# Designs tried in a protein design chat: miniprotein binders against q9ydz1. Part 5

Target 1, 329 residues: q9ydz1
Amino acid sequence: MVQGLPGEFEDYLYRVIASLYRYAERLVVVDYPSSPTRRSIDLIVSLPGSRVVLIKAIYDASLISKKEVEELSAVANSLGVSAVIIAERMGREDLLTGVVYDRYGVNMVNLETFENFVSGREEVYVTRYKDIYTVSISSEKLREKRLEKGLSLGHLAYMLKTSRKSIYEYERGVMSPSVEKAEKLVDILGEEILEPIDILTSPRKPVSKRDFDKPEEALVGEKLLELGFKVSHAKRTVVDLVAGRSGEEGVGSRIMIVVKRSREGRERMMSRIMKGVKMGSILSSSLYAVVNREEKSLIKDIDYTKTIVKDVREFINDVSRGRVEENEE
Key: E = the ipSAE of ESMFold2; O = the ipSAE of OpenDDE; V2 = 0.75 times the mean of E and O plus 0.25 times the DockQ between their complexes.

## First folded at step 3 (miniprotein)

Design c2 (at its last look DockQ between E and O 0.67; V2 from the best seeds 0.00; counts 0 for: pae O 5.4 > 1.5, SAP 73.572 > 70)
Fold by ESMFold2-Fast, scan of step 3:
Structure c2 (fold): chain B 329 residues (1-329), chain A 95 residues (1-95)
Amino acid sequence: as target 1 above (329 residues)
Amino acid sequence: SPEELREAIRLIYEAIRIVLEAFELERQGRLEEAMEKYREAVRILEEVLKELEKVLPRIDSEEERKAVEEVIEFLREAIELYLELVEALEKQLGE
């Protein structure tokens, strides 16, 4: 798959888009690269409450690899935004509604679960880890309700047909009960012991990777790391680098950078810059095109109000003086 | 060869740090010192490139060969960029 969006992948993506338009304040479709299985991000949505979410949407999540998911995770972590995978299958297994799955540290849910969660219609309580389904429990409320009922750890364990150690570990928050045990706990102690899962939390901390695609990218990335930014390299989306740094009131600086990729023609580079403008808008991020003399002739019809064009030296000198961090909106 | 690739990447990272030092020197108006640093970074990368080009024909693994080819391409582009920085600075000093 080299050209366009394949029919069946396109059908599912548009089902997801149609659903999200009902709930999102803003939505940007990321259609680069053109192959859905090589793309790390399909959609970016802004939800009520100023929540921004990077979304990978694919019918069968087994068709994407660790590389796509790790990039989704790294980009989200660097920008300080949420990430989620929306899918219906994982190879032979259908994703169950109301269950959040873990895929390389990113939450994965089916479309119905995502809709129910963002609409406030249904909370999510169940995670799938390996072949086991577990229920999210409030350790503090579990202990509180057990004591209110006058039950010892041993008495509750007996009623659940489990060990005292298991109840102790539930109350310490280091272990979650199976669905069967959780149903019995709710029957005994009440529904208040359940703790809803926020499926839109930031992905677990990704491993920092240093990729040397372009020397400009490497220089810029290392300088931003020195200045305290979280930086991630990207190969499977519109931009080549993303960087974020926390500021006062949770307002930080976000920077996205486009650099000409190896063997990339003018049309692809210009397309990525134009798509980067849309991404920058929804992410409240500055967009930079870091170019040399020859590459400058490739960036025709650029909107300089939306894209900041610099060479590597200019960029590094400006960030060293704090100019990039002083940019408004 | 995997040992040599890891060492190549470490030397590339060292050259990147030297170039960032040169940008700082250039910002301070210390242009002659900045040029020396750019030349030092080029020298390091040229040595790494020669070593990788020498071992490339001996690599039997297609996967390992592609990894080395990718690093060689990065090295060629980095050397070109750093030489352009040297050339620009030489012209600035001459005028």
Scores: ipSAE 0.478, ipTM 0.827, lowest interface PAE 2.3, mean pLDDT 84
Fold by OpenDDE base, look of step 4:
Structure c2 (fold): chain B 329 residues (1-329), chain A 95 residues (1-95)
Amino acid sequence: as target 1 above (329 residues)
Amino acid sequence: SPEELREAIRLIYEAIRIVLEAFELERQGRLEEAMEKYREAVRILEEVLKELEKVLPRIDSEEERKAVEEVIEFLREAIELYLELVEALEKQLGE
């Protein structure tokens, strides 16, 4: 039992929320599941320029599982939004300000780095992968500035005490320089060779494992895949399926689906639906509640939310007819 | 084996495809053909279930064992669901 003290996580999440309220156009807290160490998503934030980001906030990133990060990445990819991890530590090591870390294919930064980025106060150039620090440089600008100074690849390599091959790999964008080499390149060629890192880069496409937990999820998921949606299953958030499709006019349809769980009581499902509606409002996503025929009568009476309640057959029929009700804002 | 698990997964998705075809047949009012498709899907899933139940005792990894147990539970629930759909259609054809 890794007893992460409940208090430290809540305190850190509140710190992240309090910070992001200064910069966010909209902020939704995803408080499901109730255990913070079982959530793939803690926040959804709309930033200026219509940038929506899914945030996992955790004080110690060593406590986040690979499966939680993979789910965060998969959900973000399917919805066509960004994902980021905000953390202060990785075990015994504090995360440095101005460094973008890779955590299972998702960008991870400390809160200060994220604040600096979203406010435009400071650009980020340093990436860490494992134990290797590299600096982001423009391969094009590196070549341009080298040529402007009349330096050959060999001459610049000599000045850096490196190989001609290394300089050639930098100019091809196949290798990034170490911090030490980047400092020398900046000293020789100027700061214009630096290329700021977009922290809100879309996560690397997870190999979508078709890992559906229930027959209903599988039927719904396969139908959405057949219709050309990107689909991801989620076990550690409010919704069970997320789907996204890019439209011809750039207006992508987003669908979130709550599938009733066999062991889930009505009240718990309704709680997920209400939280899903909050998520849908910031994601411009339709929310479906998929239930069996017997359970449909139990949920219909709860007209609390613009949630589309369907059984599996009705859902499949509706989406097949192109009746994906996009929530017109 | 990893190959047996891959084949099991392939057959599960084939059964899902067949069930989606059955739903379309129901929508078209072709209820007898839909029932036949559900029965076909059930047969495939029962075969996969039987093979996974044979493999389960041979899995030494607790993580792999749990993953196969989750698939077995999924298959049981799917078989039950599709059999209920057949019974519901049989009732509609008898009315």
Scores: ipSAE 0.022, ipTM 0.352, lowest interface PAE 5.4, mean pLDDT 82
Fold by ESMFold2, look of step 4:
Structure c2 (fold): chain B 329 residues (1-329), chain A 95 residues (1-95)
Amino acid sequence: as target 1 above (329 residues)
Amino acid sequence: SPEELREAIRLIYEAIRIVLEAFELERQGRLEEAMEKYREAVRILEEVLKELEKVLPRIDSEEERKAVEEVIEFLREAIELYLELVEALEKQLGE
């Protein structure tokens, strides 16, 4: 069933927000662009332990394009944060509780699975890959328990009615057993061999997006790359560019940039800046508006202590001097 | 046309690199050298724009035409931006 717009989408997003509100330390709704099928990020949450997660929330994941997930992945990778998709179905198929799915390299789970995971009520052990359900096994514990029981690779393979190569590959972590094989392994070796899946990991296939829209963001992005930042240009969220790097002593810097888009009026740019301020706050990231001197009138009445306004020259000079201006709360 | 678009993109990245070099020369106080670099980047983009504008009417593919049109729009905006950088530096040099 195709998720209706915008009322039906807002109903599901509301359900996700209501659920996560009880567990998140902070939560920011990213509702730009207004169409849920054209934006890459719906929510940003900060979970206990300063764990920040970018969330795409949509009832039917078949409505998400590859480009949207690639942008989600690129943004998460550049900022050094996690990403997850929360959905109830993929086309005609319902997502099962307790199972992790993959959507273009990003973990996808239903809401109940996410709730159970973040609350600590249940661990997740099952992944679906190409219509096959597999179980996450600790390679180290598998080998340890096999040796403890005095079983060779061949003996264990015989007991599972599988190949010696399969057992070898389980112990190397390059293959995961089916649910049926994993049940047999647990019967033989004990449940200690099971390894919980962390569903809140970095994307597995981050794609660098260097498809810049405006010459200002192109110059800024290429300069930040030269300075060692991971950089992603964005088209389907409130900001146009995100960048991040690890500091010399392991302290990272995050920068987010808004540039005036083609044919964008004052109201839309101002709305993006204000939403970007909230996004920057939860990410502990500076927000810059890179504008020409005439464009400053487009952002009047903005709290300048939360947004740093520069033209391209000023921005490039500042970052070249090693300065990264920060928002003041 | 795909070859022409690939060459245009290559030259756009070259112009970006030249402008970034100009910013660095400007930071070092080498203002006349920075000016030369800004002007070089503008010349590169102007030539690319002229070539793409000549090719655009001959493109049959709707998808390829749209891709070329997007690059042309970027080029026009980039030339405008780079000329603003030149003008700003010219004023500084005349002071």
Scores: ipSAE 0.662, ipTM 0.907, lowest interface PAE 1.2, mean pLDDT 84
ESMFold2 (binder alone), look of step 4: mean pLDDT 87; pTM 0.863

Design c3
Fold by ESMFold2-Fast, scan of step 3:
Structure c3 (fold): chain B 329 residues (1-329), chain A 95 residues (1-95)
Amino acid sequence: as target 1 above (329 residues)
Amino acid sequence: SPEELREAIELIFEAILIVYEAFELERQGRLEEAMEKYREAVRILEEVLKELEKVLPRIDSEEERKAVEEVIERLRELIETYLEMVEALEKQLGE
């Protein structure tokens, strides 16, 4: 679903959606808040193998700040799902195809790289951090191939015109070689030393957002933490809190919570709840609408079969008694 | 077949590029031209929808059938959205 009059920054989103139609089993468009530069998540896709990915899509990644990316990371971490940024440039620099960039600990790739990876057409081996390009290698295969050829650390270092310490650190997985050094390593030891990058990994720098705006959010969040959930507060998407916990036999629990925001009327809250239903479906997450008793009339017309409505005290009591529902739908 | 699905997706992509042109024309205040581009995109998407609906009963694979059904549902959503844009422009232009 893509609705509303498109803005300049939303044109790119449509191109990303068109690409994803080829490979996604399910796709949800997150169009809240309406401004793309203030939104932390634009798309949620389910790929073959039950791989769920939160996607931020923006043509120029310099237009999003650390706050948007940290929330994307925090939500993904709390729900136990993957996150990626799809962009074509970063200010004055175009993103190169086949390169994974770091944006505040989240993997960032251009659309062509994402499509090639998901389709299996082309593997990704190169990472850029700051101004340095490095190549992903298998430390184990590097050591194995070096030993098969009877080469000492010093001998291989001499052949590469590098230090013995550098080879040692490559084999420990602490350091990755430059493109130039990787090319020489492949010439000597063969392509088998190259390790493809999974661009859909969890964020490198796990972040938990616990900067709650309201006492009710803090109470709800702290109770979920007591039950062993990873919890994050969100301000730049449809829901206000997300929580996840590993279950027995690999079945986890996921909870998303919508809380009435300041100055928010019934129409806006109902809209967020309806959008939250779509997010809950693709994430296999329970959706709670947590309100004050005075605010229950604001959400009376929603579909209660898809949303669990509680006041703050009811929710806290249920959580304390272990009555948090797991989503089996 | 995978070939037929690929052709359908290529046509959907062409329609989306035409919508991209419509967005640019609308930004420039060229509303009549934008409206015609949205109509062109809808025509292409409706043709793709019609063809996918014809082949759906002939798909033996449950996995492939589900994939096509999902594409059909998304096409319906896109067609509805772009028709709403046409109606808004028609109202603005007095047609």
Scores: ipSAE 0.000, ipTM 0.155, lowest interface PAE 14.9, mean pLDDT 78

Design c4
Fold by ESMFold2-Fast, scan of step 3:
Structure c4 (fold): chain B 329 residues (1-329), chain A 95 residues (1-95)
Amino acid sequence: as target 1 above (329 residues)
Amino acid sequence: SPEELREAIRLIEEAIRIVFEAFELELQGRLEEAMEKYREAVRILEEVLKELEKVLPRIDSEEERKAVEEVIERLREAIEWYLELVEYLEKQLGE
């Protein structure tokens, strides 16, 4: 429950939330930390087909730095879920509807594009990287249609006024044609060569951060890495560490960990734990509060059915013995 | 009047509070209760819209008139969004 001021209906985050309610099966708002420009994740949604997506929502994406995007990317990769940035602008440039942009390895789209994609109203075919727009094609169908027409790589290259190598790379799926060349390809081979983009799949693999600032994080993180988990440190969201390990159908085990932050009192730690419970539910992740014995007195009021409370040694022993349990859904 | 504008602001703040209550209920899967709270907020916003439209012609300042027109536009937009949300939630309950 939050009380607001006049004009909060203009807040971009709440516009995105209102829009997503029409399509999501479940939605969790991540309102920590309180500053939107310092927060790596704003929303977590569950879409039909068991797709879970971490969302950064900000009107102008130039207001967030590489640090926020890298953390969004690293958390998503560690948990084995999708990530997307929803924005309307990048500085002075408006994002075009129907175009997916690359922002440090994370797909970025405007709200209209996201709605059209998740509702099935309109497919996305165009990617922008730097100043270049390219069109998504099916390399397999391109090759099939070229052969049906009796065209060699050289013949098709000549017709498109491009190189034989370019056609080969299109058919290998390494390169995508410009809008102009895609139009000519469709004229020659038919529109069946076009392939819609899954905007919930990153066009480039993100680089994960693995540097840990706190000794407790380092001990826990290194142990999880030794056990085959993908681990990410988090400074810009509710939890301090996330870990995931591939399992059946790619889901596997998921762990989120909260540790006491510097100068953090009981009320802030409790707030983060409670928010972590909501995140754990939608992510099908266990939630651990890793504390020392003195810190246990600060969190005595937590619901132990929703949060597993351990000291560092207890946590390491439990994980080493394969005793990682789903604590909620 | 300034008193009528202050009352409009108080009612908008009340509607915003109710919307956030509805958000929390929806996140808990309590869809029927959430829908009723969204409808309650819409009723308040519609009343505010009516009062602001009544006051608008009486505003002497062009700057103030334009500001109130902007608020009216945002209120209409918000009402439409919450009514669409209620329709969506009703469909989810039907399934």
Scores: ipSAE 0.000, ipTM 0.123, lowest interface PAE 19.6, mean pLDDT 77

Design c5
Fold by ESMFold2-Fast, scan of step 3:
Structure c5 (fold): chain B 329 residues (1-329), chain A 95 residues (1-95)
Amino acid sequence: as target 1 above (329 residues)
Amino acid sequence: SPEELYEAIRLIWEAIRIVQEAFELERQGRLEEAMEKYREAVRILEEVLKELEKVLPRIDSEEERKLVEEVIELLREMIETYLERVEALEKQLGE
């Protein structure tokens, strides 16, 4: 029911893109589906050190639902890449610079915080969760510095005007101090106890969605799951399925799949395939177009070096034989 | 006017599309072709910037003026970023 002004979404996205060009080695704009509030992913960037990040960029994060964020998270987790939401507001609340917010398990920061982090200008130490601000500390360094100064748990607790149990839980990494307590800890033990937050972590909870829309998607998805891939179904981006599995030396295998959607014409499917080629390139992912046997002969003018065209049976046979990453060239 | 702002936004998206082509060329090691695409994008953005700067003093609405000012600031940032990228590629080609 609620609509923003026509240019608000595009204006903010442009600002984010301009910022990212300063730091990104590669950038892909995901403009499908066309509605910004219905898209799970707006941008994909490759940062120095071969770090790939899926980005949702929206001025007010309250305008996206749990469904968009969960899909962003699931796709990132399945591909073994990072995810972040870049926003300025959450409803009536402005996002503070230097603070990481939680939005359905995905890290959310404002643009200034993102720029400071990726440029290396400023580390991030503060997390906001359910109206509570906490500071990230190194449990190991906290214990080390406390012992170096000859302080017992009780002595340090007294100095901070807190409980012995709180200090113990800080040193276990179970609890993080408030901003006020962290400032006092730094005054007593030194700034070396602070632990910078990596805002570009992959989502912690593995999410494999089994809510497939079509029998073909279910059949392909179940086969990939059987073979040890993490699989997610997507409804709010260019591709229909994404899959990944860990490889030796941390490289792994990535597969993206476009399946013909119900009542989808050739033109729309070809558009999604072309957009998928751009996504596959930046993600170092194989792109499959999975079609019905009759439809395979009708697909022409595809770059076969970048898109692997198979029917469902051919795809399952290839994956079963370990030939999932072979190009037809 | 709203029509002029929509045209500006359309041209900005055209420039972004060209930059995406430049990124792919750069990834392929086709650095000279990538530089030409970045320069093409900058040319489009500079044309849009000049048009919006001419219109800005004639905007009656405070709200519309603020939006156009924000777009102008964004365009300046994009132009600077793409020119920095061209300079970096020129240095790479210099060896």
Scores: ipSAE 0.000, ipTM 0.226, lowest interface PAE 17.8, mean pLDDT 79

Design c6 (at its last look DockQ between E and O 0.75; V2 from the best seeds 0.00; counts 0 for: pae O 3.1 > 1.5, SAP 74.563 > 70)
Fold by ESMFold2-Fast, scan of step 3:
Structure c6 (fold): chain B 329 residues (1-329), chain A 95 residues (1-95)
Amino acid sequence: as target 1 above (329 residues)
Amino acid sequence: SPEELREAIRLILEAIRIVLEAFELERQGRLEEAMEKYREAVRILEEVLKELEKVLPRIDSEEERKAVEEVIEYLREFIELYLEWVEALEKQLGE
């Protein structure tokens, strides 16, 4: 049958999950929405050192669009956590082990590269940017080793058969050398100039986009923006809005919000809230269900100790009174 | 047009900010002032809705037509919600 059938997506996801069980302290499967190509986040893992990572896992990354990746990126940036895409292919190209690819500002690696990185077995040094493979170097060590060997920018440039400006840009950290130039740099200056890549960096923040799918969501989002939160509206995962305060590490707060979606019945909303509880736990995030009086009847049998149920006015009042403000500790 | 759609979105955001001001007034027990702010927001949204409904039949582009229809749907939902809040406050003030 055709590649990308539902069973084939689940097979790869299970393979990734099996691998992650060996290294993760905690793992949450995000199975909403049900279509893998429309889902922005597949897994959330907590790794040693309290590192939380949002993961998109798909065999062929060409099967997801910019919309899914931008939502993954925006959610991660708002919550102040890492994001990565784990894939084996990008259309007709296989992802090479040991290489970090860029997909709409999110790091993308194959499963073997991810396993080697998180286990500490092998470092990653190579990035593919556009159509070019470049090697990660320490700008400070590059300059230090060049000066130690008595080489001017021009002398090193001549030896590498490149421009003085290229060496200057390498030493400023604004450009990375090609594989060929990096090999020559290592031959001249030693491998101490190489810098391992942290594949679990936070993605670049995309251009801010406002969302008006639902009035309650828009009101909540605007209020959180007024209070200094980074806010992202989500359509391709369990929750409808995520917000994080970009204070110093450990004193910030995280909020996730579920609202009723158009034509959504009780079963779907309850399912999203319950999945949101699991996400909130691993992300150390408050979970709110923002519902009107009629909608409260739809969320029967919810665990009110794990989900804060408010209407829009109650929510706005709570956040305005500083309940989600930075703590004093 | 894309510019008319952007202006409609700007006015929706303006109405949202007025509603947030109404929440603060309501929290202070200033219920009549809060109600007037909700009515002000509704007036803004109703005018935008009226203008978009007027231009909708004249849109030749299917893509642009769909975008305007989506904004009209947002406007109807916002107006309905804010009017529910006005009605609730009217009942509270009258009883």
Scores: ipSAE 0.259, ipTM 0.716, lowest interface PAE 4.9, mean pLDDT 84
Fold by OpenDDE base, look of step 4:
Structure c6 (fold): chain B 329 residues (1-329), chain A 95 residues (1-95)
Amino acid sequence: as target 1 above (329 residues)
Amino acid sequence: SPEELREAIRLILEAIRIVLEAFELERQGRLEEAMEKYREAVRILEEVLKELEKVLPRIDSEEERKAVEEVIEYLREFIELYLEWVEALEKQLGE
C-alpha cells in the first residue's frame, strides 16, 4: 500500500495545471472520482492546432495501475484524441527531461518535457521502453545522407562497429539505434537524420474489451458498436461510456454517456452530469444521461444541463434513427 | 477454463443482441414477439449463470474467483431487468 499523502497528489496536479494554462486554449479539470489514485483522467487540454489531449498527472507513475492507463488509452482512442501521462518519477527513478517513456502503451513524460514540446522550445528524440533507450531517426533521411556521403551499408556498419544488418534495419524503420549508435550516426551523417517524436500520438488500439458493468451499459454499448462507433467503458471517470465515429466529412461524432449507477443518489448523478457537461464542451461531444424510466422524471426537472436525458429504449431508438444530437457548438 | 469463459461471454453477447431485436419489435408494436425475445434472452443468461455457478467453487485463484462472482452478479441483474420488461409488456397486453 503506497500511501502517497493526499496532499502530494493535489500539489503536483496544481503544478501541472499552472504550467499548462500558459499553452492551453482550453483546460478542463476532471476532479472525479475525488481520489486521484482512482482517476484515469485528471485533465483535458485543448492545444493549438485543434489537438485535444487527455492527461493523467501524477508525481510518481509507479502509483498508476495498469487498469487506469488502459482506461485512459481506451477513452482517448474511442474519442479520437491523444493521451499522455505527466509524471516526475517512477518509483525511485526520476524521469529524465527529453525522454519519452512507454507506460502500458501510453506516452509518459515529465512536466518539463511536455512544456518544451507544447511550446516548441525543444524537440524530443529519445524513447525508453523498460531499460532500453533508443533514438528516433528518419529511416529515409538516414539512407539519403548515407548515400550523399558515398557510404555503403557495410562501410557505415564498420564505422559504427555494428553489422550491415543493423544499418539495414535502421533504414527500414524496423529498429531504432541505441543512444551510443545514434550519436555516432549524427556525427557521421548530421543531425538531419533525427526525427522528432510526437508525444501526442494516438494511443495504441486497446483491444476493445466489451466489459460493460451493467445491463444498460451493455445494451447501449452494443448498439453503438453495431452503428460503427468505437466504444469504451470507463469506471474511473465522470462518464461510463464514450463513443466516437469518423464522419464522412472528417467531422467525427463523439458521444459521452452517464449511466445511472446502482444505488447512486440523485445528487451524485447530477454532479457527474455537470462534470460531464464540462468535459463535453472541450471534447465537442454530446452528453447523454441514460436512466431508468422511473428515474427520468427525477432528472428532467433539472433545467441546468444541455444533457439529453433518455431511458435505455429511447436512447437506442434515437441513435438507431441517426438522431445523434451533435452539439452544434 | 478459458474456453468456458469465452463461451459464457459469447452467450451473453447473443442475449444482448436478442434484447436489441426485442426493442425493435416493441417499436413496431409487435409486443408478443418482443416478449418472446426477452424470454429467450433470459433463458440463455440463466444457462450461463448456472454454468458459472458450477465453475465458481473450482476456481483456486482469488482474483479469478472475484471476476466470476462479478459476472454472476451482473447476469442476475440482467435477468431481473428483462423479466421486469416482460411483466410490463404482459400488463400492457392485458389492458
Scores: ipSAE 0.065, ipTM 0.573, lowest interface PAE 3.1, mean pLDDT 83
Fold by ESMFold2, look of step 4:
Order: structure tokens, then C-alpha cells, then sequence
Structure c6 (fold): chain B 329 residues (1-329), chain A 95 residues (1-95)
């Protein structure tokens, strides 16, 4: 697929949207920046069971860099939501249906796999790591079924044409069998040993970098960290800072902030605010615009009922008094 | 220069902490103490800026040079912002 042709990239995004619309309780498109290869998040969906997922949708995942995926991961982690990459290819390789891949610590699946998982039509059991396909098994059920059938480690190893050590490692959960070995295990011990993969888990080892161009953002971020929020600074999506906190009593709080970016004009900032409001809606969070007096003139036409406008001192006062944690109708 | 950049980041974070303390003092009506905290943060950042400007010409790596230049520009923005708050507080105190 040829990079730089808007129709080709947007066609895939719209295909993903059309597919997921059937299963999502809510769906928000946050396609900003305009370049598909330079943005970290394409859409946000809420699925049955109150699960919110940040989605990067791109036909060929080799065209998205580590920076975009790291931002996706960090934002999802700070907000306490899941992240997934939906793609059909990774460079020269097509993604197989029913297989979960890894891209910098974020689960990656093709669209059919995602649909089958969220609809409940099919579970996912197979992971691709490097050049090996492995099957997720329950180490406890493997041991239980082996003992139930009266098989020793050596006996089962002989039947699989593998080592006793391999069977031991499967039962310890330190190793997953290849597809070939897993098929034999299921034939012998039954399907109960299979363990579904939850592709909508939190990102593994998310990385957050302080890479921002505004002192106000830095002050806000450090204050929110002091207050116990997880904080991520973002450059490749509609918001500049996200923060999330789960309290001792289980009350979650989410904060999303836009600041003016370097060389950003009125049209671009207004677009980010509009899309940020929609992102906030699905996350049950208001959008804040932290701006000085001169910057307020750039956004004077916004809907002030949907976006809370503060300078940095006002914002810091508000969070210090706990007002951002309250629902204010 | 990696050592100097790491120390600069540490001092920037210290200055941020001091400004957040100044906000709290200001909120409590302790305006003279808040002003001193703002000035302390500015002094820290000005010293870091001076040090980085001295080191910049000696940096051979283009990537390292660009990183230091970005920090220098960032420091100037911080100092300008903090001085605006000091100025505002001075007006309030003179009233």
C-alpha cells in the first residue's frame, strides 16, 4: 500500500469504523493529526461491559513508528483504558485471523479477529512472537487433565514427541506450546486446557516521555502527579495532556487538556478542541483548554459549555481545591 | 554534556516544585512568601540557562546540540512566564 494517498488510508479507517459501529455502544473518531502515519489514536469505542478501548487503525502497521505506539500506550495507561492496533499487514506479512501480534507492547490484530473477539463469536488463542505461533494454555488445567488421564510428564512428552522438560515448562506457565504441539495436547487432554487471550488488556510496560512545548503543560502535569494522577503528555493526538486516577473508594477521575501548540493556527486548534470534546464525552471527562489571554482570542468561538477555559494559575487553583474531581452539571 | 543536561532537568523540576509551592502560598494569602518562591525559581532557571549556553558551542553531536537548544528555549519560556507572575504579585502588594 502506497503511503501518502489519503483515500487509501482513510478507506481502511472507514472500513474499521463501519465494522465496529455494529458492536460499540459509543464510537468517537479522533482522526487528528490528518496524517494517518503520524497520529497515535484514530478512534475510541466503548464496548458492552463498560470497556473503553483506544484504537490505532492502519492497514500496514510498519508505517507507524515506535513514538506513535508509545503515546497510544501511555495515554491508555494514564486513562485506565485498553489499547489495540487494528491492521491487515506488518510490512511484508499479512496478519492472520485468530492471531494476536505485538507492536511495541500493544496488542495488534486484524479487523476480522477484533470483530470475532468483541462479538463473542470466537475466542483468540494464538500469539505470534517473532517467527513462532504459540497457543495460550492454562498451566493449571494442563496439569489437572494430565493427572486425570493418568499420564506422567515423560509419558505425555513421548506422545507429543517432545522433551519432559517442555511439558514441565508448559505446566509452570513459562513456555507456550507451538500450534502443532497444542493440537496434540488438545487431542489427548481436551479443549479445556485452552486459555483465551484477552486482547483488550492494558498495554505492557507503557513508556511516558516528557516531550512538550509549553511551560503551562509542564506545571499542570507536575501538579497532577503530585495529586496522585497518572499523567501522559501527548503530541500525536487531539489533546496535549491526559490524566487519570482511581481513588481508594474506586472513584475514577479523568482530565484532558489542550494547550496551544507551536505554529498552530485557529483552525487547527479549534479542530483539536472539537475532537477533544468528543473524546472526553466517551471517557466521561470534560475538556480543559489551558491558555493565556492572547491565546483565548484564537478560540473565542468555541462552545464554552463543552470546554472549560482556564489559565494555568486558575487550573492549578481548581485542582488544588478538588473541583476537577467533582461532577458539575 | 549528558551530565550537564541531566542536572539541568533535575533543576527544572526543582523550579517547578518551588513554583507550585508559591501557588499554594499565594492561595493562602502569604503573598510575600509566594513572591520569594517565584524569584527563587527564576534564579535557578537563569543559572541553568547560563550554564547550558556556555556548554552549547562545545557540543559535537547534532542530536545532542538540538536537545540542548530545545531545553534552552524551554527555559526562556519558563523564565518569562514566572517573571509575569512576579510582576503581577508586585502590583498586588503595592496596592
Amino acid sequence: as target 1 above (329 residues)
Amino acid sequence: SPEELREAIRLILEAIRIVLEAFELERQGRLEEAMEKYREAVRILEEVLKELEKVLPRIDSEEERKAVEEVIEYLREFIELYLEWVEALEKQLGE
Scores: ipSAE 0.409, ipTM 0.797, lowest interface PAE 3.1, mean pLDDT 84
ESMFold2 (binder alone), look of step 4: mean pLDDT 86; pTM 0.835

